# Designs tried in a protein design chat: VH-VL binders against p53630. Part 3

Target 1, 237 residues: p53630
Amino acid sequence: MNSKSQQQEQQPIVFVTGTDTDVGKTFVSTLLVHKWKAAYWKPVQTGIESDQGDSETLKNFKIAASTWQPPIFTPTYALQKPLSPLQAMEYEPNVDIRLLDFVVPEEWSAENPLVVEGAGGVCVPITRKLEITTDLIKHLIETSGHPVYVVVVARSGLGTLNHTLLTWNHLCDNGLRSHLFGVILNGEPNEGNVQALKKFGVNIMAQVAQCTTAHDQDMELHELPSVESLMTQQDVE

## First folded at step 1 (VH-VL)

Design e03 (framework fv_emapalumab)
Fold by ESMFold2-Fast, scan of step 1:
Structure e03 (fold): chain C 237 residues (1-237), chain A 120 residues (1-120), chain B 111 residues (1-111)
Amino acid sequence: as target 1 above (237 residues)
Amino acid sequence: EVQLLESGGGLVQPGGSLRLSCAASGFTFSSYAMSWVRQAPGKGLEWVSAISGSGGRTYYADSVKGRFTISRDNSKNTLYLQMNSLRAEDTAVYYCARDLRWGSYYFDYWGQGTLVTVSS
Amino acid sequence: NFMLTQPHSVSESPGKTVTISCTRSSGSIASNYVQWYQQRPGSSPTTVIYEDNQRPSGVPDRFSGSIDSSSNSASLTISGLKTEDEADYYCQSYDSSNHWVFGGGTKLTVL
């Protein structure tokens, strides 16, 4: 159910990453944007020669109960090839991505959360200096002037234990444990995998399933936690 | 017109099992979440369980989790509650209700209820 | 988790106004919508208020709902009290785990 008190806390930036490229990061980001009435920003988009891009996926999402449309901000970089940003730059040698180029869009009013979607997983290389998605997250923590939190999207089925634990432990080992909201499992609900991941200390935020109707989309929104409840879990002072 | 009709209640011994049914008519059943709410004799309302329209999501009160299973058959417009390991404190009238947890956040239609008595 | 606390009973004469409170034990009452149900003896509950202060079709405007953040309470107010209003009244909200929470109920006697 949606909480009407989400507006009362200072609004965070929530970085959505995944355990791999094809885990449903954009689908989950879309649900979070609509759940929280957030703005959306994809700092670097690759594959524009053959794909509409993740921003277009958000534009196509509709829910029955609302005429609200999310603010969607332009990517800082848009690269032709469907490769990691580093590899895509090999085909565009005049492009030199630097972490300092990623400045939170001025158009974001900060009255609602900002959902930032990463390109692929946490170790995906972004710059020619071999800085990875995790380094981009740290950059936003240091420079944005806002609380920054991380959501990890993983598949619910076979193989998720290994992939999720590798991603979770990587983020914890990089000093980001206090910034982790948790993991969202995408696919058919799998309570066995939820319980196994919890035994390893992983926080499972939600499981989200396929949507076949506008009503199913609304139902999946209600399975997601409010940003207020997530912020409360992270408060330590 | 919307109608909900519960059945399957009765007398059962502690540790026993019962399955309740709720037959729905007058609306597109698969488009709505459904809930079970119980009321012990002379006591207040207590929410028990809920299921999403597709059946993909289920919710349980802590008092029944692990013992009760909610399910639905959208082809038959029927909601079920499988109750196992029944206790004396499960004695109640059980209502099914149409659960508007998308947008409106309330129960807009209720069945007439079916009595479950767990005796020892 | 939180509890919703209602007075066990309230009484008032026909034509007068009565108010039933519903107090949330932890977290803000304003965080989630509050609903009110009426249950007459031998009957199933029916909704009199939803989303804090909205009336379903067919519910007279004598019934109104309100939220008071300072007392952390929701209130159901019934004006122009009629004998047919005699019933049990339950408040309801929901928690962050999508579990519905009912108040303990209030018996309204009209004498």
Scores: ipSAE 0.000, ipTM 0.445, lowest interface PAE 15.7, mean pLDDT 86

Design e05 (framework fv_emapalumab)
Fold by ESMFold2-Fast, scan of step 1:
Structure e05 (fold): chain C 237 residues (1-237), chain A 119 residues (1-119), chain B 111 residues (1-111)
Amino acid sequence: as target 1 above (237 residues)
Amino acid sequence: EVQLLESGGGLVQPGGSLRLSCAASGFTFSRYAMSWVRQAPGKGLEWVSAISGSGGSTYYADSVKGRFTISRDNSKNTLYLQMNSLRAEDTAVYYCAKVRGYSYGYDYWGQGTLVTVSS
Amino acid sequence: NFMLTQPHSVSESPGKTVTISCTRSSGSIASNYVQWYQQRPGSSPTTVIYEDNQRPSGVPDRFSGSIDSSSNSASLTISGLKTEDEADYYCQSYDSSNHWVFGGGTKLTVL
């Protein structure tokens, strides 16, 4: 374990969202979980009829340098269809997701950070009242009793400028700028896109790519900042 | 095969500035974190600063934070340390060190470059 | 942050075994990897042990590393001591706040 003095400080919840479907949110969440020795929670899982789900994907991901065995908490809701939570509920009319149902798992000891992975992007509808992922983030800020921060995962290549700026500006416009750690770009390095995003005021916190071996994947952990350094940056701003 | 070569050291007066460089070869530079580690004459090793492979994250020892800036140019395979507001206690040999991709230790060290802060 | 404490100096005769300790002031020594570096006078450090107990290619099997959770320390053991082993030895670990921590160093003298 890390130092005793660090255990006495309140650990944050870090919400991982993305600019779109398939941007690598689970891959990035896995790296953050192992980098920070964090616990993991996926509040809403959809598509269980056709996929093992993100919790199982994270559990089975190999990182050779990490001996960390993350606590992985059960999703509050697991829905059959590979659709947004709102649309998936059409196929399960007995399910009625409410924001107040999302209570941070009691099993989380809060001695380490909690990585919370969202379903899709910030505007993905979660409830029948048309509350979106951003509303879930705000709910956790209001109810968790812990500092809550946001990481945005985006593709490094074609289309990232538009999608990343839309996501970043949406979160800022919703009063969450002080909760934003930054954007992690996933994919082949693209310095033109990094430079362009920085000119628009976007904080690029890391660039990563999924590798084919556990040993190669260890190199991606070096790209990621510590949670303590990120929290210090937010305190200064 | 892996080589790290530091340059830019020299004699400076207190309050002055220096920029150190480290030319790297023999590995995929952009994939590894890099550090600066210093050693004052007759003293032990002291970590100064580290930077992630992409350059997106930087870390500093408390003794240099606000005065030193670490950076890298991955297109040139070069690591930099900008040192401002130099003090006598910054006098040391400065080593460029490669962080091992399999762990958070160092696998290769440069030859070092001497920085002397005095009149 | 934590500190790593090493003895200032150790000495031993050729052919004997010497052990250098590295004690962590807070948190478990087993929480993060420990590396050991050898530095001869006028030379750059060279890695003799990485990831607690692994040897780089070219480092003789006389060098070994271990972790002892009961004393919260790491140890570097050099058996069959040779004159060429005379050097300063540093342990190093990594803090969760992304800080690299070095021990104060141990001067090994081969008498």
Scores: ipSAE 0.000, ipTM 0.443, lowest interface PAE 16.1, mean pLDDT 87

Design e07 (framework fv_emapalumab)
Fold by ESMFold2-Fast, scan of step 1:
Structure e07 (fold): chain C 237 residues (1-237), chain A 121 residues (1-121), chain B 111 residues (1-111)
Amino acid sequence: as target 1 above (237 residues)
Amino acid sequence: EVQLLESGGGLVQPGGSLRLSCAASGFTFSSYAMSWVRQAPGKGLEWVSAISGSGGYTYYADSVKGRFTISRDNSKNTLYLQMNSLRAEDTAVYYCAKDWRSGYYTGMDVWGQGTLVTVSS
Amino acid sequence: NFMLTQPHSVSESPGKTVTISCTRSSGSIASNYVQWYQQRPGSSPTTVIYEDNQRPSGVPDRFSGSIDSSSNSASLTISGLKTEDEADYYCQSYDSSNHWVFGGGTKLTVL
């Protein structure tokens, strides 16, 4: 067998990024974790002085129909200030994040997918060498030994065309088109924006919204595609 | 001056329990991850457990999982280690240590004086 | 679930330079920060190097740390050896799963 066939037999790593900080990445990551029975890893967490962090948010989120108890792996770095990792390090001079520090958790058995949640958008700086989220994605592709795919979370409403197209084109220009599962739009349905994004060549993989009750949220879980169908879609030209 | 002072050590029989305390002063306690590290007589250092500044995340060495519980009371600037089902192999000096950074543990900045735990009949 | 291996003992004369190695059994030594601790008999450990090569305030510049990816090792180098440097030295690192590992320790004797 060849390395491509071996990778296809393995469960994937799916990196969840967003078009902005407030687009609902943790909410969408939670839905994907429960839909796919995945494990979860947030490699770098900021803002811990004022927030419980995304790992705790995901752990405490209730999906009434799901019995899945996701393995949640510890962030490699946790920084005080609610800023990008680079800016947060200005307040903690003894911390020096390096891409080499981001090694897939050994406790991940790879029996199920691993959902990896990024900090902010694709151009968010992570290291003092100005390496960005896209560089972290490339690092995981290069070093993990597993198939790595990307999901982009975007708002459904005003501003999404510009933000989503900039994010999508940036990832494509950086050689990641074959790794892109698609965009998940979070918020009130906006079919005009969906159609416009599709005309620009963006793959809209799902539309979701946060619900007020756990039972209503169970229905939203069914909007998401299976990881198997997404991988099959990526195998076609 | 940053100070860490352990207490609660002593002689206990196999299967018994002890609770260690570490009183912290001279820094903003809630902002720093804390660890317990032990050293058996004449042996090297062994990491036992760690807790984040908020107390939301706890970590354990495989040798103590299910028997030891780390906790903290940030209002009292005190770190705890509840040790249950003690074994002869748990005999050691137990140090509390302050991480260089808050939230997650990468290394120790300041160490306490240590407290001796002896497990024997 | 990796191991850090140090020599059990090293010896050198006052004024000379000594280097203590710390080799990682699996995974890259460069992937995670390495710290070095000094422990004199009857005393608590103190930090002499943090984050591979940084010195805490008050630690003399005779102490330095380095990483060598080719041998998968970290090294603590002490120049201008003094009698006060006699101690056990421990390296320590971690992995992305929050396992913290200490080396077995190296006894430094200043002859």
Scores: ipSAE 0.000, ipTM 0.409, lowest interface PAE 17.9, mean pLDDT 85

Design e11 (framework fv_emapalumab)
Fold by ESMFold2-Fast, scan of step 1:
Formats: structure tokens, C-alpha cells, sequence
Structure e11 (fold): chain C 237 residues (1-237), chain A 118 residues (1-118), chain B 111 residues (1-111)
């Protein structure tokens, strides 16, 4: 009975990070949430003085031919300035973000995956102790009690080789290679860049185009891999 | 408004070939995964093959792999199924079906009968 | 790779409620969405339930779907049975290898 309970707790947490700010992390997270019927959590939101935030963006996203709505959990911290969490805290001295404050929401039933969206790239500083996004990923691996995997979002076009390889190698060098699902390229298809990244050993999960309609987004959704397929690839490797 | 019309069914000898067509209208054909689903006389539904909107990805049931080829021409809004090395057990009504969100078949054609007999 | 098993036939009188089960042979029934199709004699299938428990526009609320993880099965429930409900009913799901899987079908007789 205990072994069965542990096997039933196999739904993964998938952490979505990016090669930089504005590479389409929220757009890709939204597609993955709808593809996998996952829950969504953005642990730290910054820039709320200027924007509605990523949780609201995902909440307002519409998919054609579906009435399903994702569980969206409240950010642990929401900061005013459109800066890294560390720099945003300089404008709100009453806020002291600590890594241990990031606890997977109790409301997550764990019957479906949890998509966790990071703020910016892997080296973005989160705490006054200079802990970065990579440290948050490690914290969730150590404390969640669930498998944790990472998806990297990158632009498909010019400059992606350098930015993607720097991000990928950083994560590998930090002992996270076995936790990497792969890279999703956002933008116009670029087969040359896909082939080049694959030669460097980068796993390309999908290439998604910019979408403006619910129907276009529904079509892109079908091209994304299932979470079961991704986990099976990890078991073999 | 939204419609799928199959054609090309008929009587074929074992070992023969046949090509089915499905004409789509009333929607943006290139945005949808399409499938062929068959039903032998008096039997249940069996999925045969699927193709992505772009045509870049194709999938086949084990029973037809290597014998059947699914394809599409998005400029003509038409889905095809090329059937080779036909066997008596391939006798069925073949339905063209559109895959909507969540992999449900939301639109079905009227079906076309394929009979494999000597 | 898995199979979906349904009872071959079910019978009930008009006005009563019937439940048709769909059991998954391996892996959790809750891992992927389950759809239900209705096929009347001489007609193409039509969707009566999608995404486990959602009804398409035009389908009466007498039709409902549910998932039971304890028996690893999905169920289609039809209340207030009418003679027009006589049909074959098929459950359908999919696997992680992009294969669609149909149940064997259940013939519903309303007499």
C-alpha cells in the first residue's frame, strides 16, 4: 500500500526557465500547461507596477474548443519594480525573499504535472544572499518530494546558439543534466540552428511559432511532446 | 458548414492497392491533425493512422504499418490514405476524422467502404 | 500500449439510468483524457463526451462522464433513457506514443 502511494506521487514538477528575459517563457509555459493539463505556479513575480504579471497572462489565455481551466497558484512574492527579485527588493525593504519560503502550493493535487515558471534566466539573483534561479531549481529538487525537470525556452533566430549553449552548459555544470527535458525554440523555424544545437548535444523538444489566435495556439499545442514521452526519454538515458 | 467527404472505396483483390481521399471544407484544414478510423462489418472502431497539420509527423497502427501511407495536400484541403498489400481483414468502412483539442475526434466523415475479396 | 475494455452489451427500459464502463489494462485511466462516441445504425460516430466529463453543444445533460481511479475505469452514464439513445457507444483515449485507442464498444438496447 505504501509502495503504491509512492508510485502514485510520480507526477513531475517542470521548471520553465529561459535564455534571457522576453524569450517567450510565459507563452511556452501556457502551451505546456494546456498540453499537459498541468497546474501553474510563478514563485516570484516582479514588475507588477507596469504589467499584470505572468499568472494573469496565463489565466486570460484562451484555447479554441476547450472549456478546461488550469489551477493557477498565487506567487509567493510579488514585487513592484520590473527588475530582478534582488534589485526589486531594494525598493521594498520590508520584503526579504528566502529560498526556504518557496514551498510547492498545498492546493496542488499532484494528479497532473506542475509547471513552475522562473523569473528571467538561470543566473537571475533572487535573494539577498545572491542565490540565483538555478539555486531555486535545486531547492525544489531537494524539498518537493517529486521529480523535478527543466525546460529551457530560447529564441529560434540569430544569437540563440550562444545564449542557449551558455544556459545549457551552466545547468549541466551545476549537476542538473539528468533533470533537463530539453529546449523549446520560440519564433520562426530555423533548421540550421536546430541542427547546430543538436550537434552540441542539446535536446530540442519543439519549435513553436508566434501565435495571435486561440486556434493557432491550439495547433501548436499538438506539436509539443507529452510529459510521459519526456519522462520515458529520461529513464532510458 | 464543416464537412469531411470520403471517396475511393470499392472492391479490391487481396494483395491489391487502393487510395482513399477525404475532401475537407468549412475550416482551416492545415491547422488540424487528421486521422483515418476504420470499422469492419459488425465490429468496433479501430484507429488506423494520423497526420499532423503540416504533414511532418505521421503515425500508424501496428496492423497497417509498412502497408499504408497517410498524406495530405493542404493546398487542396484533401487527406489521403494509400493502402498497399491489402488483406481480407482490411475490409471495413474507412472514416476520415478531424482531431480537435484534447485528441477528441470532433468531426467525422460519412465513411467509404473498402471490400478486400477474391 | 494498453487496451480499453467495455461490456459488449447493456439493456435498460425507457426512463431508467444506465452506466457503461471503460477499463484501462495498464497505466492510469486518469493519465490521459477519455472521450465517448455514439454511433447509431448506418451513421457515423458523434461525440457525446470529451475531456472525461464535458458535453458538446447540443448533447443533453442526461449524458455524463466520470473517472474512477480505484477501478481504473471511465464511465458514461445516461439517465432518463429514450429510445433514440439506442446505439453503440465507444470510449477512446490515447497513449504517450501518439496512438489513439478505442474500446471494443457497447451496444445499448432500450426496451
Amino acid sequence: as target 1 above (237 residues)
Amino acid sequence: EVQLLESGGGLVQPGGSLRLSCAASGFTFSNYWMSWVRQAPGKGLEWVSAISGSGGSTYYADSVKGRFTISRDNSKNTLYLQMNSLRAEDTAVYYCAREGYSRAFDIWGQGTLVTVSS
Amino acid sequence: NFMLTQPHSVSESPGKTVTISCTRSSGSIASNYVQWYQQRPGSSPTTVIYEDNQRPSGVPDRFSGSIDSSSNSASLTISGLKTEDEADYYCQSYDSSNHWVFGGGTKLTVL
Scores: ipSAE 0.000, ipTM 0.431, lowest interface PAE 16.6, mean pLDDT 86

Design e13 (framework fv_emapalumab)
Fold by ESMFold2-Fast, scan of step 1:
Structure e13 (fold): chain C 237 residues (1-237), chain A 122 residues (1-122), chain B 111 residues (1-111)
Amino acid sequence: as target 1 above (237 residues)
Amino acid sequence: EVQLLESGGGLVQPGGSLRLSCAASGFTFSSYAMSWVRQAPGKGLEWVSAISYSGGSTYYADSVKGRFTISRDNSKNTLYLQMNSLRAEDTAVYYCARVKYSGSYWGPFDYWGQGTLVTVSS
Amino acid sequence: NFMLTQPHSVSESPGKTVTISCTRSSGSIASNYVQWYQQRPGSSPTTVIYEDNQRPSGVPDRFSGSIDSSSNSASLTISGLKTEDEADYYCQSYDSSNHWVFGGGTKLTVL
């Protein structure tokens, strides 16, 4: 520690998106929250008529050897239907989501990172103006006053090359390459897919397997990088 | 068959540096956590450092923290240990070891290399 | 952090049973799995017991492991002692800082 911290860096906001539905985005977000001792925020939750939601899933996550519990902030919007936010609003005519509605919770102390979980993939429409998840990421970059980085969750196996490259290239084409921490592959290890993605310039930051026990969940934390190491990598040319 | 082959050991002066390598073959190296364990002449086993299968997490014994760096190159099936600011008490045979369970940091060390001798002497 | 304490040496006659203890200095021995390694002179260690009481394929059933929470110790028991069992034996566990911890080792002599 410096004796005076006039140039102390702010803790980052890390936005977690995915290449597709059911790629393990909430599972990975939960591991990152526990690894970094981060706070969690899910700005838009859909499907509440049939599902407890991702915030509740994270609240119920238990690690075998830990009593620590993360700060979990309330979603700005919670919609009934298990559809994109735009389509779910068709069933709730009094709801009109705007990007300006997404303000980082005041309750976040910024002593540790904030993990923000997106609703689906990068092209999922959020507003009636057809603004997508990527637009929400840009909004947070412009308005939060904090460094904002992106983690992409993808499946490890068959189909990941196409889905991951489409997501990665979309984010790069939208000027976000310098904000990308990397891709986390979820599932059985697949070295062929890792090497192929690296040849296309994709940064694979971690590989994790989905698990069913609190012990397995604790072990998977060891596969994730520290936020400090990720920020250092972004400073390297 | 699974094989681990250490190299890079030798005689070095106090304050010097050495880099150890462990060449792995016969298994999917990128799926397994790896560890370095040392043994001073006539003494017991001492854990030194470990790295997760992705390289995303590294851990060090207090006696080497800040001086040693563990790393891996999964494309070359090779584990490394960069040793800086070497001291006489670092004199030992250094073993490369694999953690038993694919994808897991936790488990027994099921395969060990032959070891490479590092001697730190004036 | 903690230490694992083993007796420096044990000896017993062929055909008898020997037990080697491994005592944890702080925290419960049952909090983390215990492994046991055998090392013969000039050789690399090999696993004889893992996860408290499991045997790798090829290890005789004469080798067994147990945990005793009341004494805060793990034990390696070798029955029907043979001369080829002469070796150093090390227990190992891990701590809350994700460090592997080895016991000091026990030299087994079969006379």
Scores: ipSAE 0.000, ipTM 0.441, lowest interface PAE 16.9, mean pLDDT 86

Design g01 (framework fv_guselkumab)
Fold by ESMFold2-Fast, scan of step 1:
Structure g01 (fold): chain C 237 residues (1-237), chain A 121 residues (1-121), chain B 111 residues (1-111)
Amino acid sequence: as target 1 above (237 residues)
Amino acid sequence: EVQLVQSGAEVKKPGESLKISCKGSGYSFTSYWIGWVRQMPGKGLEWMGIIYPGDSDTRYSPSFQGQVTISADKSISTAYLQWSSLKASDTAMYYCARHGYSSGWYRFDYWGQGTLVTVSS
Amino acid sequence: QSVLTQPPSVSGAPGQRVTISCTGSSSNIGAGYDVHWYQQLPGTAPKLLIYGNSNRPSGVPDRFSGSKSGTSASLAITGLQSEDEADYYCQSYDSSLSGSVFGGGTKLTVL
């Protein structure tokens, strides 16, 4: 039997994916970064012709309850079109994304956790070989030399049962159940959906809502589990 | 229909060079990896390496790294396996196989008929 | 030695059931990598029989089934027929070798 602690083990990489684009992955990543005092890395950013990108969004998002100044590492690829990485590359002939290009930033000292934010959902195609987000997660597990865990962000409301179960089951079917911390539901509380997902065996690790005041931010950070407690849960047999 | 057609049998002497081929048809050749697998007489299957023809990204098993070269010519949908200097221990059946990789780990879904390579005096 | 361990031979009577095991380790099957199975009839190239632990390609009879548990996988063949006499190979991916690995193969004899 093994128990995990930060005193004895390497700091983890936590990959944040979602059930789709626009489920609040960057907002949730921001909360996790400040809760865990983590660093942040977005390996592939698309849509830079039309918006600032998630790294800048996280940098500019102020959490009044936190004094943490996260290290934010440069994306390995930044693509113009607001499309999947595969489709965005069709507009940029000199760009050819390969999984081997995704090396954990050397600037990460590994004293704190690293939050890695994916582009869209688990089946989003990243490379011209049709490798998807799940393949990137497996690549990081294989090559990073660090424990790698996965957080799934989903909307709390309409449609979440189908989308969350499809994402959760896909990850489990790909042998990643032992790497899953759980699902974070983003939006207005919906206890019916929480209970239904739990009945299907999905681990709901937190529920969060958009916050606008320092008090709201403090409450949301308090509701999130510590990285140590999540790692301890993975060691229980 | 997906087909992989390999070059014919070869009889060689130790020290000679050799290049055998595997031509794909019936699918987008540049969209799939091609792997090479060795089967020595009466023995099991050994993975040698793979190549992605679209960009010539190549990966070798540790046992074959530096012993063979895998290449591809996407203009004629053909992958190659070559030796600079053959040894008697290279006597085997060599298979090429298409390998799908889009949402999981490696499988070989279509196989060539094999190329028998005999290295003797 | 092969990285994945299979029994060198198995046998069964026509109409019976046989199971072929494939034992791996924490760097391959135990790490969650899928197991695939190939059938090699005498004098022919291998043919994909089962992929992704339990899926059958078009044209493969439902008499063939696959399963995976922990660090091991198994191929089950029910209603044995003489045409099933062949060598069977399991295959997975090994993270420590960064590549595909095969079992040593199992020769199935009917009768």
Scores: ipSAE 0.006, ipTM 0.430, lowest interface PAE 14.8, mean pLDDT 85

Design g02 (framework fv_guselkumab)
Fold by ESMFold2-Fast, scan of step 1:
Structure g02 (fold): chain C 237 residues (1-237), chain A 122 residues (1-122), chain B 111 residues (1-111)
Amino acid sequence: as target 1 above (237 residues)
Amino acid sequence: EVQLVQSGAEVKKPGESLKISCKGSGYSFTSYWIGWVRQMPGKGLEWMGIIYPGDSDTRYSPSFQGQVTISADKSISTAYLQWSSLKASDTAMYYCARLRYYDSSGYPFDYWGQGTLVTVSS
Amino acid sequence: QSVLTQPPSVSGAPGQRVTISCTGSSSNIGAGYDVHWYQQLPGTAPKLLIYGNSNRPSGVPDRFSGSKSGTSASLAITGLQSEDEADYYCQSYDSSLSGSVFGGGTKLTVL
């Protein structure tokens, strides 16, 4: 029951999802965390048998232009296999993920935004009830008591039009258009794809390239929009 | 060993009520959706609906919405399919089956009950 | 009232190959939803034969294989045996119905 003006008074939760796995969600989340001086939470981590996980990756990623030391909250679930959470649970029968288990960390002071990183894309199944990432986003909207917005990360190149439009339309069809900040395209610039997506009504909030130097990281950080400008843009659209 | 055991055959008259059961064992009953599937004599399979026993979240096929009630009692690991008033057209074999998910793009039924034959005749 | 279309019957001799088609639409198979296949022996409950288009559960012989293309899927059975004589059903998910849908079934006769 929070009004629009009450929500604007609070720092937001921003859920970062992607058009697929391996589109650069953690890299983009890292840039947003440092740009906004946000805290970070990865509710479900899979694949820990083969990788350190996204929380450790974000913690160890250094941005030369930023002195921010983000609060990083522990995943609610960490699963061994590099599969969707539902499939990973087949290898760990003692684990039963439920949406109600995903409570915003009490340690978050809410003085700065909270960046929440999803596992894979919007249709990735996370519970034995066949609830998907979109259901987790709705759960956080319903239960967090904070304004919740969504950022979609997509690759800039081949295949992005179909993948991005399917993801965008899925979220809009699920009543989340008013919660969408936009799409961040990750990879080499592709202006044709940017213009095509804009023609279909997709909001492109930023374009970022993979960084190879501290200078590249600094430039990407400075080009990202502020959370305040995104909230203002959402209000006038 | 995963098993779904259904109640025995029923012979009823039109207008009578009926409740048939499906008891799960050998797995966490509250962690899997249970579906109900109808097979009329000599006909194919028709999905009726599903229930998640952990919180009784129920979804129906449009063809069966309002015609039947699906419920579950998690304390005895049993799902139910119920009619308030049977019709001769309800004569069929009724199966319960456990939903198992392996991909984001579909939902197979991996274990099936033996079926309950319901005969409705005057 | 089946949403997915299968031929009502197919037949083959022992050792031969048969294929069973399953034709859907843009709201189910054409939307990218997976196809699953079930075998129903006479007088028994259906048994999961293929899931996720092409995967076999433990205990299903490699003579059974599945594929999917466009709005259709196919079940292939090679090296036909007399015990393969059964009804076969495809199943997918339909977004317009928000639920599972089955094909009408195909009766396989081993000559």
Scores: ipSAE 0.000, ipTM 0.436, lowest interface PAE 15.1, mean pLDDT 86

